Miniprotein binders against Checkpoint protein hus1 homolog (hus1). Designs and how they scored, part 9

Target 1, 271 residues: Checkpoint protein hus1 homolog (hus1), of Dictyostelium discoideum (Social amoeba) (q54nc0)
Amino acid sequence: MKFKAKISKASILLKTVQNIMKIYNECICHITPDKLRFIIQSDFNDGMQVFCEIQRSLIFENFTIESLSDNEIQFQLDLESLRRVLQSATSNGVSDIFTNLTKVRGGPVLHFIIKSGTSGTVIFQDIPIVLLTAQQMAQINEPTLPDPLVHILLPNLKNLQKVIDKMKNISDCLKIMIAMNNRLSFEVETSSGSISTFYSGLDHPQFGDHVLSPDLQATVCVDIKKFAKVLHIHQLKPSEVVLCLYERSIIVHVVLTDIMITYYLPVLIKN
Short names: E, the ipSAE of ESMFold2; O, the ipSAE of OpenDDE; V2, 0.75 times the mean of E and O plus 0.25 times the DockQ between their complexes.

## First folded at step 3 (miniprotein)

Design pb2 (from pa17 with L29F; at its last look DockQ between E and O 0.01; V2 from the best seeds 0.00; counts 0 for: pae E 23.1 > 1.5, pTM E .581 < .8, off the site)
Fold by ESMFold2, look of step 3:
Structure pb2 (fold): chain B 271 residues (1-271), chain A 88 residues (1-88)
Amino acid sequence: as target 1 above (271 residues)
Amino acid sequence: GKVTIRVYINGKEWFITVEGLTDEELLRFMEEVFKEAEKMGITIEVRAETLEEAKEIARKIAEFLREKGLDVRVEVEGNTVRVEARKE
């Protein structure tokens, strides 16, 4: 088994890691000839899931991968450890960053070589990993979902984050309503009433060949602290962020150039 | 000469290898390591071209960690010096 590459855009990779690790620190890294994926799917984070997919050519050059599993390699790693390596490489000015899969005394590691272009120093760092078989990886399934009940493009995320940050101090439950006539609202319940914010004129992207009736609307409740964590993704300056409501979950699709991040949040049960 | 410092934090390993380690570089490295050590035990292995160089670096590391209030154990294993620190 062999993986070796130079990391060409450490800054975007660092920001991506920083944002998804807000959800959970343990993840599965899946490397294929075409893509790097980060997958957060654990019973210990209350059903929240993250599927991050990065085109290989965006972040890797001098790329080599070989394995008996169709040249795919998958392993568990600690995102904070990866963040520290990437932070170290970006904090010291311009650095060349090389990575490869290898074994040391304690088992398999993701090995990093960081060469400073300014000082000429070389830093070596290892992240311990847990290799997964192709069979174990097959048990990690992104949900297959029908068309959403309703969906909408989110407004300016930085401004939305400020609103949601204030609301999270009031209640743990965020009520989200989407109407297919370009309306979106967020509501929290207080001891004496409710606080709501409303948006109008927001677009509905098309999913497949079906356009939902503008009379359709749906409302769900989600954990407001978890939704607020998703909104930090504005730091990556995504092209589009689509919010989809389902009966038992919401999905946030985040689109950037050569990066797609999908957040799954469970709907809270009413009572 | 060439110096390698290995750090073990909660079963995770990272290290630095440099040609000629200055006291300023060592101090900066140890400040970052100490931020993580407050949460858990830390083990540091020092290897240098000579055992005496490794001992001198390990002594500076041990003094730094003790000044931060950690309980520090130092032992020599062959040509390496191992520094273990814990918050009691």
Scores: ipSAE 0.000, ipTM 0.134, lowest interface PAE 23.1, mean pLDDT 82
Fold by OpenDDE base, look of step 3:
Parts: C-alpha cells; structure tokens; sequence
Structure pb2 (fold): chain B 271 residues (1-271), chain A 88 residues (1-88)
C-alpha cells in the first residue's frame, strides 16, 4: 500500500476541514484515483452525518496511489490534527506541502512535509491513522434516500446564519417549512409566542425525475444547534445550497466547484 | 391579544415575524435586531387586535431604537403601525 501527493490547494482543504470538523472530530478519509472523500457517520455524532467529496485533481498533485483494493485507501483520522497541520502550512508562507502514508514505530501515520518558501525551513508532522479494510469501507455507505418531500435553494447563508444564531437563543427546536411556491420559513416557539423568518422568491433546483406541485409543502423540526453548525459552510462561498426535507431527516446539499458536501440531520420526533 | 411584529431587514428579501412575545422577550429580540439595524436600517410593522395596542407597542419599539441613537419615524397605515429606523 502506497500513497503520496503534493497538496496544491491547502487553503481549500483547510477550510473544508474546519467546517466539517464542527460536526465531529473523527472522520473517515477515503482516497481514490479520482476523489478524496471525508465521511462522518451518525453512530458517533448524535445522528448527524457528513459526506464530503472533493475531486482529487483539485487537492493533490504528483499523486500516486497503490493498493490491492482497486488503488483505494481508507482510514480514520482526527480532523483537528489535520487542521493543525494545514493551518501551520498556510500561515507560515508555505510553498510546498507533501503527504504520504508510512509506518512508524507506533503504527501507520499520514506523514507531512512542509517546506517554507520564505525561511527555507522544513517541518515534519505525523498524524496517526487507523487503516480500514475495503470490507469495512463497503459498510460505510451514503444513505440512499428517496426523492425529498420538498426542496428549495437556501438564501444567503451568511445572513441566514445571523438569523438562526439569534433564534437559537429562544428555542432548541427549529421548525422548517418549505413550500414549493418558492417559500421557506423558520420558526421557533417560546412559552408565550413564536418567532418566524420568511423567505420568498427562492428557486427550486431540479431534483429527481419528478416536478413537484407548487401547492406542495412540508414542515419538520430539527435541532437548531445542529442546523447552525451546518450553516458555517458559508465560509466556503458555495455556489448553491439545497435544503431537502424528508419525513425523518433533512439533507443539506452544498455545491462548490469540484467539491460536494452533504449534511444529514435527523428530524425531531414530536412525542 | 395576539400581537404580530414584522421586521424587515435588507429590504424585501426576507422578514421576521414575532408573535405573542412578552415585553421582556420582545426587548431581547429587539436588541438582537438592533445589531443589524445599525448597519442596514430596519422597518418594523406592528399589528395587534386593536390599533391602539399596535401604537403602544410601536411606541415602545421606537423609544428603544431612539435610545440606541437611531433616527426613527412612525407611520400608521390602516391597522398597521410602521416603525422605520436608520442610522444617522
């Protein structure tokens, strides 16, 4: 098993890591010849899941991967450790970052070589990892969900984040309503009343093979703190973010150039 | 009675509706809204069971915003009282 690459877009990778780590620190990394995937599973994170896919060509140069399992490698790693490495590399005028899979006395590690273009200093860092088998990876699948009940393009995420941040102080339960007539609303309830935020004129991107009726609407409740964590993705300046409502979950699809991030949040069941 | 307060920020792009809040809850909410108002200006529409009640609530809101240093105008349109606040 061999893996080595030059990290060409460390800043993008750092921003991605900084955002997904807000969900959970432990992550599965899956490297293929074409894609770099980060997966956070629900079993460990109170029902939240994250599937992040990045085109390999965006992040890695001088890329080499060899594996008996179709030249794919998968491992578990600590995102904070990766963040630290990337932060160090981006803050110190780093010209080149190299990474490779190797084994040290303590076990398998992701080895990093950071070369400073300004000082000529070379920094070495190791991140311990846990190698996963192909069989284990096969069990880690993105949930296959049917077509959503309703879906809508989210408004400006930065502004939305500000609103949600205010609302989170009122209640833990966020009521989300999507109407297929270009309307989105968020609501929190107090002991005496409610606060609602309304958006209109939002687009419905084509999702699936069926066009939903404009008269269709659906409402769900989610944990507002969890939803707030997702909204931090605005820092990546995504081109589009789609919110999908299901009976038992919501999905937030984030679309970037050569990057796709999908968040899964559970719906709160009203007892 | 049921009081509805609609807060407009950034024009007509989106609005916030507040219903059935206590005076304390309303004040806390307004403090948060004010942070945005300092940058962009805000328009608040107040509806209540009676116009008199709406006016009273609007007055409280207006006073709050004035104390924060905003130029505030109050207008009555039908059964709705509108409070417009801008930074000088």
Amino acid sequence: as target 1 above (271 residues)
Amino acid sequence: GKVTIRVYINGKEWFITVEGLTDEELLRFMEEVFKEAEKMGITIEVRAETLEEAKEIARKIAEFLREKGLDVRVEVEGNTVRVEARKE
Scores: ipSAE 0.050, ipTM 0.514, lowest interface PAE 2.0, mean pLDDT 87
ESMFold2 (binder alone), look of step 3: mean pLDDT 77; pTM 0.756

Design pb3 (from pa17 with R6E T17V; at its last look DockQ between E and O 0.06; V2 from the best seeds 0.00; counts 0 for: pae E 19.7 > 1.5, pTM E .528 < .8, other shape alone 10.333 > 2.5, off the site)
Fold by ESMFold2, look of step 3:
Formats: sequence, structure tokens, C-alpha cells
Structure pb3 (fold): chain B 271 residues (1-271), chain A 88 residues (1-88)
Amino acid sequence: as target 1 above (271 residues)
Amino acid sequence: GKVTIEVYINGKEWFIVVEGLTDEELLRLMEEVFKEAEKMGITIEVRAETLEEAKEIARKIAEFLREKGLDVRVEVEGNTVRVEARKE
């Protein structure tokens, strides 16, 4: 099998990796002719899942991929290792970054060549990977859920993160309420009372052909520290972030040009 | 869309509605929220099974509010401990 490419937007890829790795350090990387995907499954991070999809043309140039599995390649990698390579390349001025799949004495690796345009220096870095079979990859599926109970566009994420960061110092449980009349609230309870923040005038994007009644609302509790980790995605300056509530989980859909990131967080059972 | 932040302390309710927030604007508004709450004062009444439990809870609340830079007065009235906070 063969994969090679030039990375054209290393800064965007770096920021994407930095945010995803806040959830969990190991992920599955899936490369197809059209897309690069990063997948974090729930078994290793207390039920959180992340599905990140990046259009190939956004980050890869001079792209070649060949395999007997419909030209798809999938492997497990360490996100911190990838972050360090990308950080090195983006911190040293103008650099060309090339990557290819190869084999060394210790097994398969993702090989990187970093060519500094200012100094003429060439640096080689290898990230060990664990190849997955097409059969193993077929068992890795994004959860299928019905339509959400309620959903809403989040307000400015950077400002929201600052509010949530303060609230997480107070309680481990974040109560989230969405009302389909354009309202969203976040609440934490204390021994002396509660602290809530309310948002109004937020839009509801349309899902399917049916319009939810404005009288509908739902409330769930989630781990506030996990929710706070999701909010770091503001660093990518997404165009839309949709919060969906379900009976046993919440979903955060993050939309950027040519990038889509979906976070799954379990709902906490409150006694 | 508009951003509304509401804080509920001992049954008091105050509202801040801001649209199109940047990080700098949020920080300035959080400072203004804090100033407005300090000007109007905050009163928390604490009751517990024993007066000593009420005092311990009130002490924790007072320390939190003082860390925020508020002038905090703690009074004991019967089985109730009252925490009053204002900006100095």
C-alpha cells in the first residue's frame, strides 16, 4: 500500500489535532481518496467519541494513495506525536512538509520530511503506527441516533468557554436546557444556591422536513469538564456549532469549510 | 444572536444581554456584571442543623466572595448566618 502527500495547511491541521487530542491522545486515522478522518472511540475515554472529517484537498497536495481496499488506508496513531511534528514545522518559519507511509525496522511508520525554506535544513521524523485491516475498520462506526429531542446553534464559543470554565470550578455536573423558542441555559448547583446563564435569540437549524414545536424543551446533565474540552474548538473559528440533546447523550456538530467535527458526550444520571 | 447571562444568588436575579461578543467584550462585561452586583450588594442567608455548620458554610462563601475582591461582612442572627458582600 502507498500513501504520500505534501501538507499544504499545516497550521489548520495542527489546531485540529490540538483540539481533538484534548479528548484522548490515541486515535484512528482513516485516509481515503477524498478525506482524512480522525476517530476517537468511547472505550478509552469514559464514553466520549469524536469523529473528525477533513476534505483531502484542504490539507494535502501532490496526493497519492494506493491500496487493495478501495485505496483506503487506516491506522492507529499517537496524536501528541503528530502534534509535535506539525508544531515543529509551523514554528520554524516557512517549511515544506511531506509525508508518506513506509516501513522501518520497528514496523510501519508515518514518515515526515520537513524542509526549511529559510535555512535549507531537512528534518526527518517518524511516527509509529498500527495498521488496521478493512475488516477492523468496518467495525468502527459513528453512532446512529434518531432526530434530537431539541437542538440549537451555540453562541460565541470563546465567550461561552470562559463562562463554562468558571462554572466548572463550582460543580462537576452541568445542566443544559434547550427550548425550541430560541432559548439555551447552563446551570450548576452549589450548596448555597445555583448559578445559571441564559441565552436568548439563538437560531434553530432545520433538521429534516418537520418543524419542532416552539413549546418543546429538554434538559440534560453532562460532565462539565468534558463539555469544556469540546469548547476549545473555538480556536478553529467554526462557522456553525449545533448542540443537540438526546435522552442518553449530547452531540456537538462543528462545521467549518471542508472540516466537520462531531463530539458525542454521555448524559449523566442525576440522583 | 443575543447572549444573555443570568446569575441567581439567594433569589436575586440580574440580566445581561449582549450581542456579538468578542473575548475582550466578554471580559469587560464580566467586570461590569461584577461591579453592578457589588454596588447592589449580595445577601446570602445560611441555616444548617447546627450554628457551627452554618458558620462553616458561610465562611466558605465569604472566602469565595473575598477572593473576588468584595468587601464581605458576616453576621450571626440566631440560627442564621448572613453573608453580605459589596465592592470596597
Scores: ipSAE 0.000, ipTM 0.122, lowest interface PAE 19.7, mean pLDDT 78
Fold by OpenDDE base, look of step 3:
Structure pb3 (fold): chain B 271 residues (1-271), chain A 88 residues (1-88)
Amino acid sequence: as target 1 above (271 residues)
Amino acid sequence: GKVTIEVYINGKEWFIVVEGLTDEELLRLMEEVFKEAEKMGITIEVRAETLEEAKEIARKIAEFLREKGLDVRVEVEGNTVRVEARKE
């Protein structure tokens, strides 16, 4: 098994890591000749899941990967450690960062070499990892969901985050309603009433071959704190963010150039 | 009675509707929301079961905004009381 690469877009990778780590620190990394994937599973994080896919060519240069499993490798790592490495590489100006898979006395690690172009300083860092087998990786699948009940493009996420941050102080339960007539609403309840935020004129992306009726609407409740964590993705300045409602979950699809991030949140069942 | 307060911030991109909240809760919310909106034009529309009730609520809102140093104008249109606030 062999892996080595130069990280060409450390800043983008850092921002990505900083966002997904807000969900959970432990992550599965899957590297293929074409893609770099980060996966956070629900079993570890109170029902939240994250699937992040990045085109390999965006992040890695001088890329070499060899394995008995179709030249793919997969391992578990802590994102905070990766964040620290990437932060070091980006904080001191323009630095070259190299990574490779190697084994030390303590086990397998991702080895990093950070070379500062300005100071000439070279920093070495190791991140311990847990190697996973292809079979184990095969068990880690992105949930296959049918077409959503309703879906809509989210408004400006930065502004939305501000609103949600205020609403989270009122209630833990966030009621989300999407109407296929370009309308989105958020609601929280208090002992004496309710507060709702409405958006109109939002576009609906096309999912599949089915066109939903403009009269269709659906409502779900989710944990507002969990939803708030997702909204931090605005820092990556995504081109589009799609919110999909299902009976038992919501999905937030984040679309960037050569990057796709999908968040899965459970719906709160009102007894 | 049922009171509906619609707050418009940064144009008509979005609005907040407050229903059935106490005056204290309303003001608290406003304080939180408007901290970031002080530099922006704010329009608040108040509807209630009676115009008198709407006016009373609008008055409270106006006072709050004035205390925050905003120029506030109140206008009645039909059964709706509109409060407009701008930073001087």
Scores: ipSAE 0.026, ipTM 0.487, lowest interface PAE 3.7, mean pLDDT 87
ESMFold2 (binder alone), look of step 3: mean pLDDT 72; pTM 0.699

Design pb4 (from pa17 with E32L; at its last look DockQ between E and O 0.01; V2 from the best seeds 0.00; counts 0 for: pae E 19.9 > 1.5, pTM E .573 < .8, off the site)
Fold by ESMFold2, look of step 3:
Structure pb4 (fold): chain B 271 residues (1-271), chain A 88 residues (1-88)
Amino acid sequence: as target 1 above (271 residues)
Amino acid sequence: GKVTIRVYINGKEWFITVEGLTDEELLRLMELVFKEAEKMGITIEVRAETLEEAKEIARKIAEFLREKGLDVRVEVEGNTVRVEARKE
């Protein structure tokens, strides 16, 4: 079992790790010949899930991978540890970063070599990992869902985050309504009533294989603190962010060049 | 009573509906809306169960926006009170 690569564009990887670790710190890292994936799907995360896919050529150069499992390698990783290594590598200007899978006396590790181009200093860092079998990986499945009830492009995420951050100080429950006539609203209950914020003129991209009627609308409730965490993704400057409502979940599709991040949040229900 | 506030920014519209509105909740709402709009001009339309109630809410909105340094004009149009604010 072999994995070896030079990391290009470490700053993009660092920002990606910083954002997804806001959801949960332990993740599954899945490396294939074509892609690097980070998967957050934990019993400790109240049903939130994150599936991040990065094209291999964006992040890795001089890439080698070999395994008896179709040249795929999967392992559990602590994202804070990875963040620290990437932070160290992006400090002090120009650094070359190399990584490989190896074994030390404490068990399997992801080994990093950070070489400063200016000082000649070399830093060695090891991140302990837990290797997963293909059978264990098969239990980690991205949900397969039908076409959404409704969907819409989100407005400017940085500004939306500011609004949502203030609303979370008022209530724990965020009501989200999408109407397929270009309208979106967010509502929270106050001590004496409710507060709603509406957006109009937002686009509906083609999603799935069927066009939804402009008369359709749907409303769900989600945990506002969890939704606010997703909005930090604006730091990656995505080209497109699509919000989809389903009966029991919402999905946020984040599209960047060579990166796709999908957030799954459960819908809150009351007995 | 039920209060509907419409806000217009960059050719896009959203509106806020509040049932049972205190002065504190109104000011929190206006702070949220102002931060969302940043430095651009703002047009706000207020409707309430009575014109008197709409005028009082609009007066409080105008006071808030003037304290933020905006030039504010208030007009009554039928049963709607319009508050228009701009920088300078």
Scores: ipSAE 0.000, ipTM 0.193, lowest interface PAE 19.9, mean pLDDT 81
Fold by OpenDDE base, look of step 3:
Structure pb4 (fold): chain B 271 residues (1-271), chain A 88 residues (1-88)
Amino acid sequence: as target 1 above (271 residues)
Amino acid sequence: GKVTIRVYINGKEWFITVEGLTDEELLRLMELVFKEAEKMGITIEVRAETLEEAKEIARKIAEFLREKGLDVRVEVEGNTVRVEARKE
């Protein structure tokens, strides 16, 4: 098993890591010849899941990967450690960052070499990892969900975050309603009533071969704190963010150039 | 020479090995460490090719942390110099 690469876009990787780590610290990293994937599973994170896919060519240069499993490598790591490495590299100015898989006395590690272009200083850092087998990885699948009940493009996320930040102080339950006539609403209940925010004129992306009726609408309730965590993704300045409602979950699809991030949140069941 | 710096913040270890460590690089590293350090104690272990070099680096670290208003203690254990800092 061999993995070696130069990290060409450390800043993008750092921002990505900083956002997904807000969901959960432990993450599965899957490296293929074409993709770098970060996976956070629900069993460990109160029902929230994250699937992040990055094109390999965006992040890695001088890329070499060899394994008995179709030249794929998968391992578990803590995102905080990765964040620290990337932060160190970016804080020291323009640096060349190299990474490789190696083994030390304590076990397998992801080794990093950071070369300063200005001072000539070389920094070495290791992140302990847990190697996963291909069989274990096969059990880690992105949920196959049917077509959503309703879906819509989210408005400006930065502005939406401000709204949600205010609402989170009122109630833990965020009521989300999507109408296929280009309408999205958020509502929280108070002791004396309700506070609602309405958006209109939002586009509906085409999902699948089925066009939903404009008369169709659906409403769900989610944990507002969990939803707020997802909204931090605005820092990556995504081109499009799609919100999908299901009976038992919501999905937030984030589309960036050569990056796709999918968040899964559970719906709160009204007992 | 090769210098190994192990930083402990809130029980979490962050280790860095540096070749060609300059004062500027050390300062940048300490600034980063300080930003990540919450209200809890910081322990930094320094190992270098010589104990004298380790002591010198540790001295610089200690001075930096003191300037940030922390109470700093320096201890030598074998070939490793330990810097402990706490916020009063």
Scores: ipSAE 0.107, ipTM 0.598, lowest interface PAE 2.2, mean pLDDT 88
ESMFold2 (binder alone), look of step 3: mean pLDDT 74; pTM 0.720

Design pb6 (from pa17 with L27A K39E M40L; at its last look DockQ between E and O 0.01; V2 from the best seeds 0.00; counts 0 for: pae E 22.7 > 1.5, pTM E .631 < .8, off the site)
Fold by ESMFold2, look of step 3:
Structure pb6 (fold): chain B 271 residues (1-271), chain A 88 residues (1-88)
Amino acid sequence: as target 1 above (271 residues)
Amino acid sequence: GKVTIRVYINGKEWFITVEGLTDEELARLMEEVFKEAEELGITIEVRAETLEEAKEIARKIAEFLREKGLDVRVEVEGNTVRVEARKE
């Protein structure tokens, strides 16, 4: 099997990696002829999942991939290691970054060649990986869910993050209400009452051909610290962020040009 | 020559293979390694084309880590030089 490429948008990739690694450091990297995917789905992550898809042409030039598994390659890697390679390549100057799959004495690695355009320096870095079989990869499934109970476009994420950051110092549980008449609220309970923030005039994007009644509303509770981690995605300046409520989970769809990131957070059950 | 530096931090293995390592590049790399190690100790294994080259690189790594206030041990095993650092 073969993979090699030049990385054309290292700064975008770096920011993406920095944000998803806030959820969990170990991920599955899946490379196909058309896409680069990062998947976080771990039993040790309290039910949070991340599915990140990047169009191959955004990130890679001079791209070659070859395998007996429909030219797909999948492996487990450490996101902090990838962050450090990308950080090194994007700091203080222009660099050409080349990557390829290879094997060294310690096993398979993702090999990087970083060529500084200013100093003429060449740096080689290897990230150890764990190759997955196509059968192992087939067991990594993004959940298939019905249409959401309710959904809404989130307001300005940077401002929302500030509000949520204040609330997380008060309670572990965040109550989220969406009403299909353009309303959204966030609430935390205190010993003496509650603290709420309300948003109105927020749009509802259409999912498929299903139209929800404006009279519908739903409320769920989530771990506020987990929700706060998702909001750091504002650093990528996404074009749309859609919040969907389900009975047992919430989903945050983050849309950028040629990048789609989906976060799954469990709903808290009070017993 | 070709140098391989293997770093063990926080139960993870990360390694670098470099051709033509300058002192400035080594210092930048060691700053990144030191940032990673604020909680746990550092184990670094150095291998080069010759054992003497590996020893010289390991000496420079040990000097860097000692300047940061760490307690550093250097041990040679075969053609590999191991640098271990701890907060003391």
Scores: ipSAE 0.000, ipTM 0.136, lowest interface PAE 22.7, mean pLDDT 82
Fold by OpenDDE base, look of step 3:
Structure pb6 (fold): chain B 271 residues (1-271), chain A 88 residues (1-88)
Amino acid sequence: as target 1 above (271 residues)
Amino acid sequence: GKVTIRVYINGKEWFITVEGLTDEELARLMEEVFKEAEELGITIEVRAETLEEAKEIARKIAEFLREKGLDVRVEVEGNTVRVEARKE
């Protein structure tokens, strides 16, 4: 088993890691010849899941991978550790960062070499990892959901984050309504009333082969704090963010150039 | 009674509707709105079960905004009271 690469876009990777780590620190990394995947599963988190896919060519140069399992490698790692490494590489100006899989006395690690282009300093860092088998990886699947009840493009995420940050102080339950007539609303309730924010004129991306009626609408409730965590993705300046409502979950699809991130949040059951 | 307050902030792509809030909750909301719109114009429309109630709420809002140093105008259009505030 071999893996080595130069990380060419450390800043992008750092921002990605910084965002997904807000969901959960422990992550599964899956490296293939074509893709780098980060997976956070609900079994370890309070019902939230994250599937992040990055094109390998975006992140890795001088890439080599060899394994008995179709040249794929999968392992568990601590995202905070990875964040620290990447932060070190990006904070000191222009640095070359290299990584490889190796084994030390304590077990398998991701070894990092950070070379400063300005000072000539070389920093070595190791991140302990847990190797997973192909069989174990096969059990880690992205949820297969049917077509959403409703879906819509989210408005400016930075602005939305500000709104949600204010609403989170009122209630933990966020009511989300999507109408297929280009309307999105968020609502929180108190003992005496409610606060709602409305957006209009939002586009509906085509999902599947089904065209939904403009008269269709759906409403769900989610944990507002969990939803707020997702909104931090605005830092990556995604081109599109799609919100999909299901009966028991919501999905947030984030689309970037050569990057796709999918968040899964559970719907709160109203008593 | 049921009170509906619609808040519009210039340059924003969203609006906020408030229903049935207490005075304390209203004050908190106004504080938050003000933070976001300190340098922007604010328009707030108030509807209530009665025009008198709407006017009273609008008055409270207007006073709040004036205390923050904004120029405030209050207008009545039908059953809706509009509060417009701008930074001098």
Scores: ipSAE 0.237, ipTM 0.690, lowest interface PAE 1.6, mean pLDDT 89
ESMFold2 (binder alone), look of step 3: mean pLDDT 76; pTM 0.743

Design pb7 (from pa17 with T4V T17Y E19T; at its last look DockQ between E and O 0.01; V2 from the best seeds 0.00; counts 0 for: pae E 20.0 > 1.5, pTM E .604 < .8, off the site)
Fold by OpenDDE base, look of step 3:
Structure pb7 (fold): chain B 271 residues (1-271), chain A 88 residues (1-88)
Amino acid sequence: as target 1 above (271 residues)
Amino acid sequence: GKVVIRVYINGKEWFIYVTGLTDEELLRLMEEVFKEAEKMGITIEVRAETLEEAKEIARKIAEFLREKGLDVRVEVEGNTVRVEARKE
């Protein structure tokens, strides 16, 4: 098993890691000839899941991967450790970052070489990893969900974040309503009433094979703190963010150039 | 009674509050609004079951914002009382 690459877009990778790690620190990394995937599973993070896919060509140069399993490598790693490495590389006028899979006395590690273009300093860093088998990886699948009940493009995420940040101080339960007539609303309940924010004129991207009726609407409740964590993705300046409502979950699809991030949040069941 | 308070920031609707507001709740809300008002012009529209009630709520809002050092204007349009606040 061999893996080596030059990290060409460390800043993008750093921003991605910084956002994903807000969900959970432990992550599965899956490297294929075409894609770099980060996966956070629900079993350990109170029901939230993240599937992040990045085109390999965006992040890695001088890329080499060899594996008996179709030239794919998968492992578990600590995102904070990766963040630290990337932060070091981006803050010190670093010109080149190299990474490779190797083994030290303590086990397999992701080795990093950071070369500063300004000082000539070379920094070495190791991140311990846990190698996963192809079979284990096969069990880690993105949930296959049916077509959403309703879906809509989110408004400006930075502004939305400000709104949600205020609402989170009122209630933990965020009521989300999407109407297929280009309307989105957020609501929290107070002791004496409710606070709502309404958006209109939002587009409905084509999702699935069926066009939903404009008269269709759906409402769900989610944990507002969890939803707030997702909204930090605005830092990546995504082109589009789609919110999908299901009976038991919501999905937030983030679309960037050569990057796709999907967040899964559970719906709060009203007892 | 049911009170509806609409908050506009930079001419765009930001929040709609539908409550039977206690004085404490109103103050808390105003503190949040004030944080935004420091940066931008704010318009608050108040509707209540009666115009008198709306005026009373608007008065409280206006007083709060004035105490915070904002220039505040109150206008009545139909059954809606509008409070406009700007930082001097």
Scores: ipSAE 0.030, ipTM 0.372, lowest interface PAE 4.5, mean pLDDT 87
Fold by ESMFold2, look of step 3:
Structure pb7 (fold): chain B 271 residues (1-271), chain A 88 residues (1-88)
Amino acid sequence: as target 1 above (271 residues)
Amino acid sequence: GKVVIRVYINGKEWFIYVTGLTDEELLRLMEEVFKEAEKMGITIEVRAETLEEAKEIARKIAEFLREKGLDVRVEVEGNTVRVEARKE
């Protein structure tokens, strides 16, 4: 099997990796002729999942991929290691970054060559990986869910992050309410009451022809620290962020040019 | 000269390509490697423009690791010199 490419937008890739690694450090990287995917999975009932999809043409030039599995390659890697390589390449200078899949005596690696255009320095970095078979990859499926109970476009994420950061100092449980009449609220309970913030006039994106009654609403509780981690995605300046509530989970759909990120966060039930 | 040093510690890879590495810089690098690997085995692969340059660099690495009390084995494979070290 063969993978090699030049990385053309290392800064965007670095920011993406920095944000998803806040969820978990180990991920599955899936490379196809058209897409680069990062997948973070954990126990569905006890943890978060992230599915990140990047169009190949956004970040790779001079791209070659060959495998007996329809030219797809999948492996596990350490996101901190990838962050370090990308950080090294995006520091004070302009760098050309080349990557390829290769084998060394210690096993398969993702090999990087970082060439500084300003200093003439060349840096070699290897990230050890664990190759997955096509059969193993077939067991890794993004959840297929029915239509959400309720859904809404989130307000300004940077401002929302500030509000949620204050609330997480008060409680571990964040109550999220969406009403299909353009309302969203976040609430934490204190020893003597509650603290809430409310948003009005937010849009509901259309799901096909299905339009939910404006009288419909739903409320769930989530881990506030995990939800706060998702909000750092504002650093990528997404064009659309949709919050969906389900009985057992919430879904945050993040849309950017040529990048889609979906966060799955379990609902907490505690009395 | 152009030198490639590849280090493996506890399954984690760390790799530096360095041009014009002085003896002081090499020792400083090995001190950092030793701190990371005091409980684990070390494998270092050295490649240079010539095999003789690679051997000299590997000799200095092996000398350093032996002074730290490690059991060191050096093996030449083509243009690469491999230094393997472990606690006795």
Scores: ipSAE 0.000, ipTM 0.160, lowest interface PAE 20.0, mean pLDDT 81
ESMFold2 (binder alone), look of step 3: mean pLDDT 73; pTM 0.710

## First folded at step 4 (miniprotein)

Design PL1
Amino acid sequence: SEIKVTITVYINGKEWFITVEVSTDEELKRLMERVFKEIEKMGIKTIEVTIEAKTLEEAKEIARKIAEFLRELGLDDVRVEVEGNTVRVEARLE
ESMFold2 (binder alone), alone request of step 4: mean pLDDT 67; pTM 0.605

Design PL10
Amino acid sequence: SEIKVTITVYINGKEWFITVEVSTDEELKRLMERVFKEIEKMGITIEVTIEAKTLEEAKEIARKIAEFLRELGLDDVRVEVEGNTVRVEARLE
ESMFold2 (binder alone), alone request of step 4: mean pLDDT 64; pTM 0.571

Design PL11
Amino acid sequence: SEIKVTITVYINGKEWFITVEVSTDEELKRLMERVFKEIEKMGITIEVTIEAKTLEEAKEIARKIAEFLRELGLDVRVEVEGNTVRVEARLE
ESMFold2 (binder alone), alone request of step 4: mean pLDDT 66; pTM 0.602

